# Designs tried in a protein design chat: VH-VL binders against UPF0111 protein PH0637. Part 30

Target 1, 226 residues: UPF0111 protein PH0637, of Pyrococcus horikoshii (o58371)
Amino acid sequence: MIKMQVWKKLFAKSPFKPLIRHAEVVVQTVETLEKALDSWARGDYENMKEYAKKVDDLEDIADKIKSELRDSITSKLLMPVQRTDILEYLHMQDKIADAAEDTAKWLLIKRNLDSIPNDIKDIILKMGKESIKAAKLVYEAIKQLDNVLESGFAEKEIKKEYKIIKQIEEVESKIDGLDSKLMEIVFTSELDWKDGLYILNIARTLSNISDKAKDTAERIRVLMNK
Short names: E, the ipSAE of ESMFold2; O, the ipSAE of OpenDDE; V2, 0.75 times the mean of E and O plus 0.25 times the DockQ between their complexes.

## First folded at step 8 (VH-VL; framework fv_amivantamab_arm2)

Design t4 (from s2 with light chain S30Y; at its last look DockQ between E and O 0.68; V2 from the best seeds 0.00; counts 0 for: pae E 4.7 > 2)
Fold by ESMFold2, look of step 8:
Structure t4 (fold): chain C 226 residues (1-226), chain A 122 residues (1-122), chain B 107 residues (1-107)
Amino acid sequence: as target 1 above (226 residues)
Amino acid sequence: QVQLVQSGAEVKKPGASVKVSCETSGYTFTRYGISWVRQAPGHGLEWMGWISAYNGRTNYAQKLQGRVTMTTDTSTSTAYMELRSLRSDDTAVYYCARTSYLPGDWVRFDYWGQGTLVTVSS
Amino acid sequence: DIQMTQSPSSVSASVGDRVTITCRASQGIYSYLAWFQHKPGKAPKLLIYKASTLESGVPSRFSGSGSGTDFTLTISSLQPEDFATYYCQQYNTFPYTFGQGTRLEIK
C-alpha cells in the first residue's frame, strides 16, 4: 500500500517514470545473466549456478514491480498516454527479464562442457554481450521518451529517440547473424545431438532477449506517435 | 611474470610409472588449465591431455586413456602428470603448458615449462 | 580426433626468402588454430593464435591466414633465427592435436 502511493506519485509526474524504474531492474537482470554466461563458458558451474539464482531473484523483483505498477493505475492516465499503451509497454519490457531467466535455466542443465567446442562457446558469449547492450538501450530509450514528453515533443528529442531505436534494431540484427553462424557450426560439427539441442536452446533464449528488446522499442514508437 | 617450472629428468624401467610436476607462478592458477605435451626423439609434438586447475576436470588423449592421470594441487599452484605401465616408446621430453580461458581466446598454449626428459630403458 | 596435416614436411631456404607452410584439418575448426616454433633443447614458442593473430613479441614477418580446414603460415623474409621446426595445432575440440611438423632448414 505504501509503495502504491509512491507509484501513484511517480505516475502523476510522468507516465514513463515508473517504467524507467522497472527498466533499471531489467538491466540488472541481464547484466547478472552475462556473469552467469562467463562462468558457464569457463566451466565454473558453482559460480554460474550462483549467478543464475540471482537472475531468478531479479526477475522476481521485476515481476513484483510490474504487478505494483498495474495495481497503482486505478484511473486513466492524464494527458497524452493511454493506460493500455503503458501496460502493453510494461508487459514487453518485463518479457526481457523473463527471457533472461529462461537462458539461466538452460545453463543449469549441463555440468560438464568439455564436449562443447570453443567456437560455439565464443559465439554464445558474443550473443550474451549483445543482449546486455540491447537491454541497456531499452533503458536509454524509455528515459529518452520521458525527455520527449517533458520537451513537449521537440523535434530534437524525437530525433534522439529514433537514434536509440535504430541502435536496438542494429543489435537485434547482429544477434540474428550470430545465431545463424552458430546454427551452421552446430549442424556441421561432430556434436552429440543432446549437446546440439542444448546449445541451440541457449541461443534461442538469448535471441529472445533481443527480440523482446526490439518489440519494446516498437512500443516506444507507438507511445511517441499521437 | 608467468613461469612454469618442471621437475628434473628421470630414468625408469619398463612397467614402472613416472610423475612429473609443473610448479606455476606469476598468475592466478585456478583461472587457467594445464595441458601436457610430449616429444619422442625424432618425432613431433603430441598432446597428452588437459586438466582444469579450477575443478580438476581432465580430458586425455585416447591413446593414453587408462595409463595417464593428471592432477593439481591448488595450495601449491602445481600440476602433476603420472604415466603408468611405461614402455620404451614413452621415452620423450614432457612439457606442461598453460591454457588460456579468456573470452574469444579460450584455449591457447601461451606459456610452457622447460621440459622434463623421461627415459625408459632396461 | 581431428587430424592435422602439414605441408611440406621439410623445406630448405635461404635468409631473405619467403616461406609458406600449410596446415589442413580433417574437419572444420573455424579459426581455432595456433602455430608454434620449436628449436632443439627449447620449449615450443607460440607464434600465431586464432589462425591470424600475432602473439605479443613475435616479429611482424610472421603471418597466418585461413579458416575452416585450410591454414597458412607465412614468413615474409627469413632471418637466421627462423630456422626451426614449425607446428600447427587445433584447439577447437578435445583432443587438441598437432600437425606432424615442418622442418625449416638453411640451404
Scores: ipSAE 0.243, ipTM 0.676, lowest interface PAE 4.7, mean pLDDT 88
Fold by OpenDDE, look of step 8:
Structure t4 (fold): chain C 226 residues (1-226), chain A 122 residues (1-122), chain B 107 residues (1-107)
Amino acid sequence: as target 1 above (226 residues)
Amino acid sequence: QVQLVQSGAEVKKPGASVKVSCETSGYTFTRYGISWVRQAPGHGLEWMGWISAYNGRTNYAQKLQGRVTMTTDTSTSTAYMELRSLRSDDTAVYYCARTSYLPGDWVRFDYWGQGTLVTVSS
Amino acid sequence: DIQMTQSPSSVSASVGDRVTITCRASQGIYSYLAWFQHKPGKAPKLLIYKASTLESGVPSRFSGSGSGTDFTLTISSLQPEDFATYYCQQYNTFPYTFGQGTRLEIK
C-alpha cells in the first residue's frame, strides 16, 4: 500500500514519470545483456554467466515495477490519456526486457564456442548492438512524449517525437537485414544442426528485442495522437 | 616494447618429450593469448594451437591432440608448449606468437618469438 | 578444415616490379584473412590482417584485398628486402590454417 501511494504521487506530477522509471530499468537490462554478449564472444563463459544472472535479476525488477504501476493506475487518477493505452504501452515496453532475458538464457546453453565461426559471432554482436540501440531509443521516445505533453503538443516537440520513432523503425530494419545475412551464412556453412539451432535462436531472441521496441514506439504514437 | 623470447634449441630421441618456453614482456599478458606455429624443413607454416592467458582455455590442432599441452604462468608472463611422444616428423622450428582476440578483429598474430629448433633423431 | 590455396607457388621478379599473390579459401571466411612474410632464420612477420588492413610499421607498398573466398596480396613496387616467402592464413574457424606459401625470388 505504501508503494502504491508513492506511485500515485508520481502520477500526480506527471503521468509518464513512472513509465520512464520502468523504461530506465529496461535499458539497464539490455545494457547488461550487451556485456554478456561481449563476454560470450570472447569465450569468457564465467563472466558471461554472471552478466546473464544480472539480466535475469533486472528483468524481475522490471516485472515488479510493471505490476505496481498496473495496480496504481486507477480511474481516480487525472490522466490525459486512457488507462488502457498506458497499460498496453507498459506491457509492450516490458516485453523488451523479456526478450533480453530470453537471449541471456540461450547464451548459457553452450560453454564452448570454438565450433562457431568468427563471422557468425561478429554478426551476432552487431545484432546485439543494434538491439540495444533500439531499446535506448524507446527510452528517449517516452521522455520526449512527456515533453510533448508538457508543451501542450507543440509542433516542434511533436516533430522530435516522430523523428525518434522513425529512428527506431530504421534500426529494426537494419536488424532484419543482419538476420537475413546470418541465416544465409548458417545454412551455407558446415555448422552442425545443434550449433545452427543455437545461433539462430540467439538471433531470433535478439531480433525480438528490436521488434518489441518497434511495437512500443507504435504504442507511443497512439498515445500522442489521442 | 612487446617481446617474446623463446628457450634454446633442443635435441631429442624418438618417444621423448620436449617443453618449449616463451617469455613475454611489454604488454599485459592476461589480456592476450599465445599461439604456437611450427615449420618443418622444406614445409610451410603449421598452426599447432592456442591458449588464452586470461582463463587458460586451449584449442589444439586435431593432429596433435593427446600429444600437446599448452600452459601459461601469469606470475612470469611465460607460455609453455609441451610435445610428447616425439617423432622424426616433429623436427621443426617452433614459434610462439601473441594472439590478439578482440570482437570484430578477433585473432591476429602480431608479435612472434625468435623460434626454437627441435630436432628429433635416433 | 578450411584449405587455403596460394597462387603461384613461386614467382621471379625484379626490383620495381608489381607483384600479385592470390589466396583462395575452400569456404567463406569473410574478411578473417592475414598475410605473413617469412625470411629464412627469422620469425614470420604480419603484413596484413582483416584482409586489407595494413599492420603498423609495414610499408604502404603492401596492400591486401578480397572477401569471402578470394584474396590478393599486392606489392606495388618490389624492394630488395621483399624477397621472401609469403603465407596467407585464415582465422575464421578452428583450426587456423595457412596457405602452402609463395616464394618470391630475384629474377
Scores: ipSAE 0.778, ipTM 0.900, lowest interface PAE 0.6, mean pLDDT 93
ESMFold2 (binder alone), look of step 8: mean pLDDT 91; pTM 0.920

Design t5 (from s2 with light chain A34N; at its last look DockQ between E and O 0.77; V2 from the best seeds 0.00; counts 0 for: pae E 2.2 > 2)
Fold by OpenDDE, look of step 8:
Structure t5 (fold): chain C 226 residues (1-226), chain A 122 residues (1-122), chain B 107 residues (1-107)
Amino acid sequence: as target 1 above (226 residues)
Amino acid sequence: QVQLVQSGAEVKKPGASVKVSCETSGYTFTRYGISWVRQAPGHGLEWMGWISAYNGRTNYAQKLQGRVTMTTDTSTSTAYMELRSLRSDDTAVYYCARTSYLPGDWVRFDYWGQGTLVTVSS
Amino acid sequence: DIQMTQSPSSVSASVGDRVTITCRASQGISSYLNWFQHKPGKAPKLLIYKASTLESGVPSRFSGSGSGTDFTLTISSLQPEDFATYYCQQYNTFPYTFGQGTRLEIK
């Protein structure tokens, strides 16, 4: 009951402040995944395992926040945006953290990576970095949306928001290119089927981070146009 | 200045073991790995294996599996290579090399020891 | 294992000449290739890493190019101290493997 009261107070100031808080945790989740990937690439399984656990913990926190926000958002808050649209945004934003968790789970499956070529590992790391960039841009986008609303939809602020959205789309496109390249290398390499499956699933879950980021940006666009 | 100093020449009989040391200085030992490379007379360079000075992880050439052991001592910043069940074809100059390992740049062999001659003869 | 094949096995050249050595990998190794210089009685010396990056302290007359399976080491103007054996090495996958070497001798 106390937690609900705190969220209500935040919503009274701006309907986006609580959403920004959730976005912060999502970014922390993805940043922690980056550390896991770095350890992964170095063959440091023990540190990788520790970071993977932290990713899981942060995702749990994000889920908890999401649940609390759902319970706190009511039609009585007289929000300038529709409740349904906010909930859809929140759901999509949370999926970014879910995708990061999925990636961390896959990293734990294989302890020894000596059979994985370095060029493949390098592509995975690049994909990871771009995915993190996408998540951070989503965080910037929701903050900027708050500015758009506070300014009364000033043209200058709207332009800034669209610029961020475009950047997210560009990052997603870049990741798609890396994914395609990775697939070509995997299928032309001498990797066994287990290693191939392992790498492709890591790539799939990483790509999903950027996909969900793009989807989240689309939800922001919807919120801005209504 | 980065330096790698190896132990002196060894003469061994077939079936014996040899342990070569590589003392390092001038850099943070645990941030790098050590690779071992050998050259037999009239032959080219042959990679033997690698060890991480950070966590002790190793990878050995398949040809030497079961006969070679690489270790590190972080307190002395020294790497060791032991080769067992020596044969005549193990006669070679053995080198240790600092192996730089950074994400994105990966490995390079930028500094080498002076080499250790190991002669295996009956 | 990845096989590295160098060409030629030996080359005779004069001071001031342009020399080119090639290395071919049995499978794609991206840019994970080193070039070494080795003189008798001395330790090997790193010249180029990541296929085309010049190691610090190495003269600019040395250059590396290539990606995937085909690589080239070039000495633009041969100097007296450059006569040695040169090796390419891949480090994309374990085990790391060297080429058979190219002996550069004075004409």
Scores: ipSAE 0.843, ipTM 0.931, lowest interface PAE 0.5, mean pLDDT 93
Fold by ESMFold2, look of step 8:
Structure t5 (fold): chain C 226 residues (1-226), chain A 122 residues (1-122), chain B 107 residues (1-107)
Amino acid sequence: as target 1 above (226 residues)
Amino acid sequence: QVQLVQSGAEVKKPGASVKVSCETSGYTFTRYGISWVRQAPGHGLEWMGWISAYNGRTNYAQKLQGRVTMTTDTSTSTAYMELRSLRSDDTAVYYCARTSYLPGDWVRFDYWGQGTLVTVSS
Amino acid sequence: DIQMTQSPSSVSASVGDRVTITCRASQGISSYLNWFQHKPGKAPKLLIYKASTLESGVPSRFSGSGSGTDFTLTISSLQPEDFATYYCQQYNTFPYTFGQGTRLEIK
């Protein structure tokens, strides 16, 4: 009877629900970055700047949630799920928002994009769309981890988790392919060196979004295997 | 149904200016750009420049930089092209064309005006 | 500026013939290439965009291919209404330059 009450108390708040809240803000951050990228590509500097500011605001919110969770997680963990495991996951997930902010900062550097070919702009926009997909899959992965816990680690729910993780890896691979294609175009084009560096840095920050999504997925995989 | 209707033919003297209008209908004007293209007698099509109806940003052919001004009036869904310091080799049919500036569908010149003949002679 | 060179400058052909027009860019433009048909007294008409995508309402006898620097417009079976001048145009980089045109004439 005392065991049942301890179990009830321990599961009154899922340890993963705060991580889901953080992931929601990360998704909003990357979705706002896509709007900044869309405006950037069409040469709408003022609208792009507004979205870039919102990306910065959302990253600040994600960072604040991370700090609040760090301060509160220990008091809620009475099971063998270690504080270190939760904090490492949170660290990786938060870096997705950091990478999105890095991209936004690079977009602000150049006001006139007429020197940048449309094929380059389109590859960057496709990388942005894939980065949103990666962030949304991370959100689905952490939600599914909560389902795995609530089901008592049912094999059906674990299989769903592995499928989401595989999808994240596929998106990361696709972004790597787009980055390679962009590199080839930049090195074979007649772009000024500053424009080339500008474009490659934007691509690098977008690739980092998917890299951190993959890292986050690997953390979930480790948590499910003993 | 998308339509672009241009102003009528003009005869101008060397050194004068001409302003051609392009009134649009059947679509949301501010979601597209307008390019201007001309064809001199015996020559092919020449791209002159582009204007975004969304925010007024322009890009002009280098050959015409300093002589051309493109503007829009969103209240009438009309684009304008003004060419200054006219020369006899500016005699041409001038076209406006709708151009997309949406990602993935950048610039495909899908609808055109009927053309405006501008003749530059003494 | 990216120079667009069409070949041939003129073609004389009969109804039912297969005609091929080529277009070469001085620099890589990926697939950012339009094809237009232009008849005297009419506005130019977009036939193909993105090198190979047929514009809505254009007959399927028109097709486009190519990427990078070399592009082709093909009319598989020439019809009387196809006699016109054809232009390619790149839209990857400003200025969006046209080829010099290919005049398709009735034989």
Scores: ipSAE 0.520, ipTM 0.806, lowest interface PAE 2.2, mean pLDDT 87
ESMFold2 (binder alone), look of step 8: mean pLDDT 92; pTM 0.934

Design t6 (from s2 with light chain K50Y; at its last look DockQ between E and O 0.87; V2 from the best seeds 0.00; counts 0 for: pae E 3.0 > 2)
Fold by ESMFold2, look of step 8:
Structure t6 (fold): chain C 226 residues (1-226), chain A 122 residues (1-122), chain B 107 residues (1-107)
Amino acid sequence: as target 1 above (226 residues)
Amino acid sequence: QVQLVQSGAEVKKPGASVKVSCETSGYTFTRYGISWVRQAPGHGLEWMGWISAYNGRTNYAQKLQGRVTMTTDTSTSTAYMELRSLRSDDTAVYYCARTSYLPGDWVRFDYWGQGTLVTVSS
Amino acid sequence: DIQMTQSPSSVSASVGDRVTITCRASQGISSYLAWFQHKPGKAPKLLIYYASTLESGVPSRFSGSGSGTDFTLTISSLQPEDFATYYCQQYNTFPYTFGQGTRLEIK
């Protein structure tokens, strides 16, 4: 368990370093979700359930770190950035882990996937892969923001940050296209209505991961203006 | 080199059971599934079901449900298909075929056994 | 179950002819459609998967097209060794089902 003293010392080094530590847990959460999705796609319910439980545990850890960071923030520690900007970023980054847990919960609902057509499973797995990629890019983005600060806002480092943010936006756009394709297939298939609802809700939670990643990237733009 | 080698032809009486083996080599057995397909004289190909060599999960054609059992033995990389309560219309050539069991792997039936003739007559 | 209907049930053609075989699914299967060649006394041979992807080692005169419910196998210039029965198969939804077959006879 990390004490408030550790967080305050880390804030003194950089306003972004504690956010990087939170992002590390968020990455662990989405990487564990990837393993749950792989097991789900293989029809391995028991292994998927094991990873889904780990996703829940990691989300709890991310939420706890968020609370500890919120409690340790003072105006003195966050010069020259605003407390509100840090808290808004932290909130959005934490929502990535929340969305990953939501996906894991939906995967648990159905034990046998044989009634789900292969084209639907394939699209869901592609959406999952891209959503997790978006979340990993957020981790890279907050690390690069620390580099931007350390360099005194050097143009070279700002350009690297912009490239990461563009990659996040491109992934979100790709997921939107996959979601549209999935909707078309679900509504033109002879799929049982319960299976349709199941699939569309999984897609919604996967889209939420990328949406929150994009929202977090927009907060990086705000933080970089300083 | 991927190979699927099936057990030899069998002659059975109505009401009996038959168990056809499919010994595989040249690939990682547990990464694929095995489908069973049969062809009765004068008829087309009929998919009977499949089994995952990874976890033993099966899916059987509905008309064979209750009469067919598919199993694997990972120590010998061999799949088995048992058909019970045989009838004269079960006379067919029975094939095993390697299949993927993951979405997006295109579920190809890329390698086939040589076929096993099962004749059911009294 | 998804019904797969092939047309025609048989076709007689000469060497060099273009042959077209169609396959219709009773419901959408996206592109999860394979084509097989089956010669007497041999195991079926995969020609095409995912509706249009040619399997390794299959001659380029074979091609597949279609998506959804309507699919086509084309042999652009028939060769003597192409005498066989051809089957389509959907593998989108269990049970994976075959068409009834199209017998290709060389005149």
Scores: ipSAE 0.399, ipTM 0.741, lowest interface PAE 3.0, mean pLDDT 88
Fold by OpenDDE, look of step 8:
Structure t6 (fold): chain C 226 residues (1-226), chain A 122 residues (1-122), chain B 107 residues (1-107)
Amino acid sequence: as target 1 above (226 residues)
Amino acid sequence: QVQLVQSGAEVKKPGASVKVSCETSGYTFTRYGISWVRQAPGHGLEWMGWISAYNGRTNYAQKLQGRVTMTTDTSTSTAYMELRSLRSDDTAVYYCARTSYLPGDWVRFDYWGQGTLVTVSS
Amino acid sequence: DIQMTQSPSSVSASVGDRVTITCRASQGISSYLAWFQHKPGKAPKLLIYYASTLESGVPSRFSGSGSGTDFTLTISSLQPEDFATYYCQQYNTFPYTFGQGTRLEIK
């Protein structure tokens, strides 16, 4: 009950402040995943495992916040935006953390990576970095949306928001290119089916981070245009 | 300045073991790995294996599996290579080399020891 | 294992000549290829890493090119100190493997 009161107070100031808080936790989740990937690449399974656990814990926190926010958002808050649109945004933003968790789970599957070629590992790391970049841009986008609202939809602020959205789309496109390249390499390599499956699923879950980031950006567009 | 200094020449009988050391200086030991490479007389370079100075992880050439052990001492920044059950065809000059192993950091063998001659004769 | 095949096995050349050595991998190794110079009684010396990056302190007359399976080391103008054996090495996949070497001798 106390937590609900805190969220209501924040919503009274701006409907986006609580969403920004949720986005902060999502960013922490993907940053932790970056540490896991670094350990993964170094062949440090023990540290990787620890970071993977932290990713899971942070995702749980994000879920809890999401649930609390859903319960706190009522039609009585007289928000300049529709409740349904906010909830859809929140849901999509939370999926970014879910995708990060999925990636962490896959990293745990294989302990020894000596059978994985360095070029493949390198592509995975690049994909990871770009995916994380996309998530961080979403965080910037929601903060900027708050500015758009506070400015009364000033043209200058709107332009800044669209610039961030464009950046997210560009990052997503880059990841798609890397994914295609990776698939070609995996299928032309001498990797066994287990290693191939392992790598492709890591790539899939990483790509999903950027996909959900892009989807989240689209929800921001909706919020801005209504 | 980065330096790798190896132990002196060894003469061994067949069936014996040899342990070669590689003392490093001039860089952060745990940020890199060490590879061992040998050259037998009249032959080319042969990669023997690699060890991470970060976590002690190793990868050995299949030909040497069961006979070779690579270790590191972080306190002295020294790498060791032990080869057991020596044979005449193990006669070679043995080299240690600093090896970056992290993807994206451009794995390379940029610094080498001076080499250690190991002679196996009856 | 990835097999590295160098060509030629030996080459005779004169000072000032342009020399080209090729290395072929049995499977794709991206750019994870290094070139070494080896002289008798000395440790191997790194010349090129990541297929085309010149190691610090190496003369600019050395250059590397290629990606995937086919690679080339070029010496634009041979100097007296360049007579040695040259090796390519892949480090994309364990075990790391060397080519058989190319002996560069004076004509």
Scores: ipSAE 0.695, ipTM 0.869, lowest interface PAE 0.9, mean pLDDT 93
ESMFold2 (binder alone), look of step 8: mean pLDDT 90; pTM 0.903

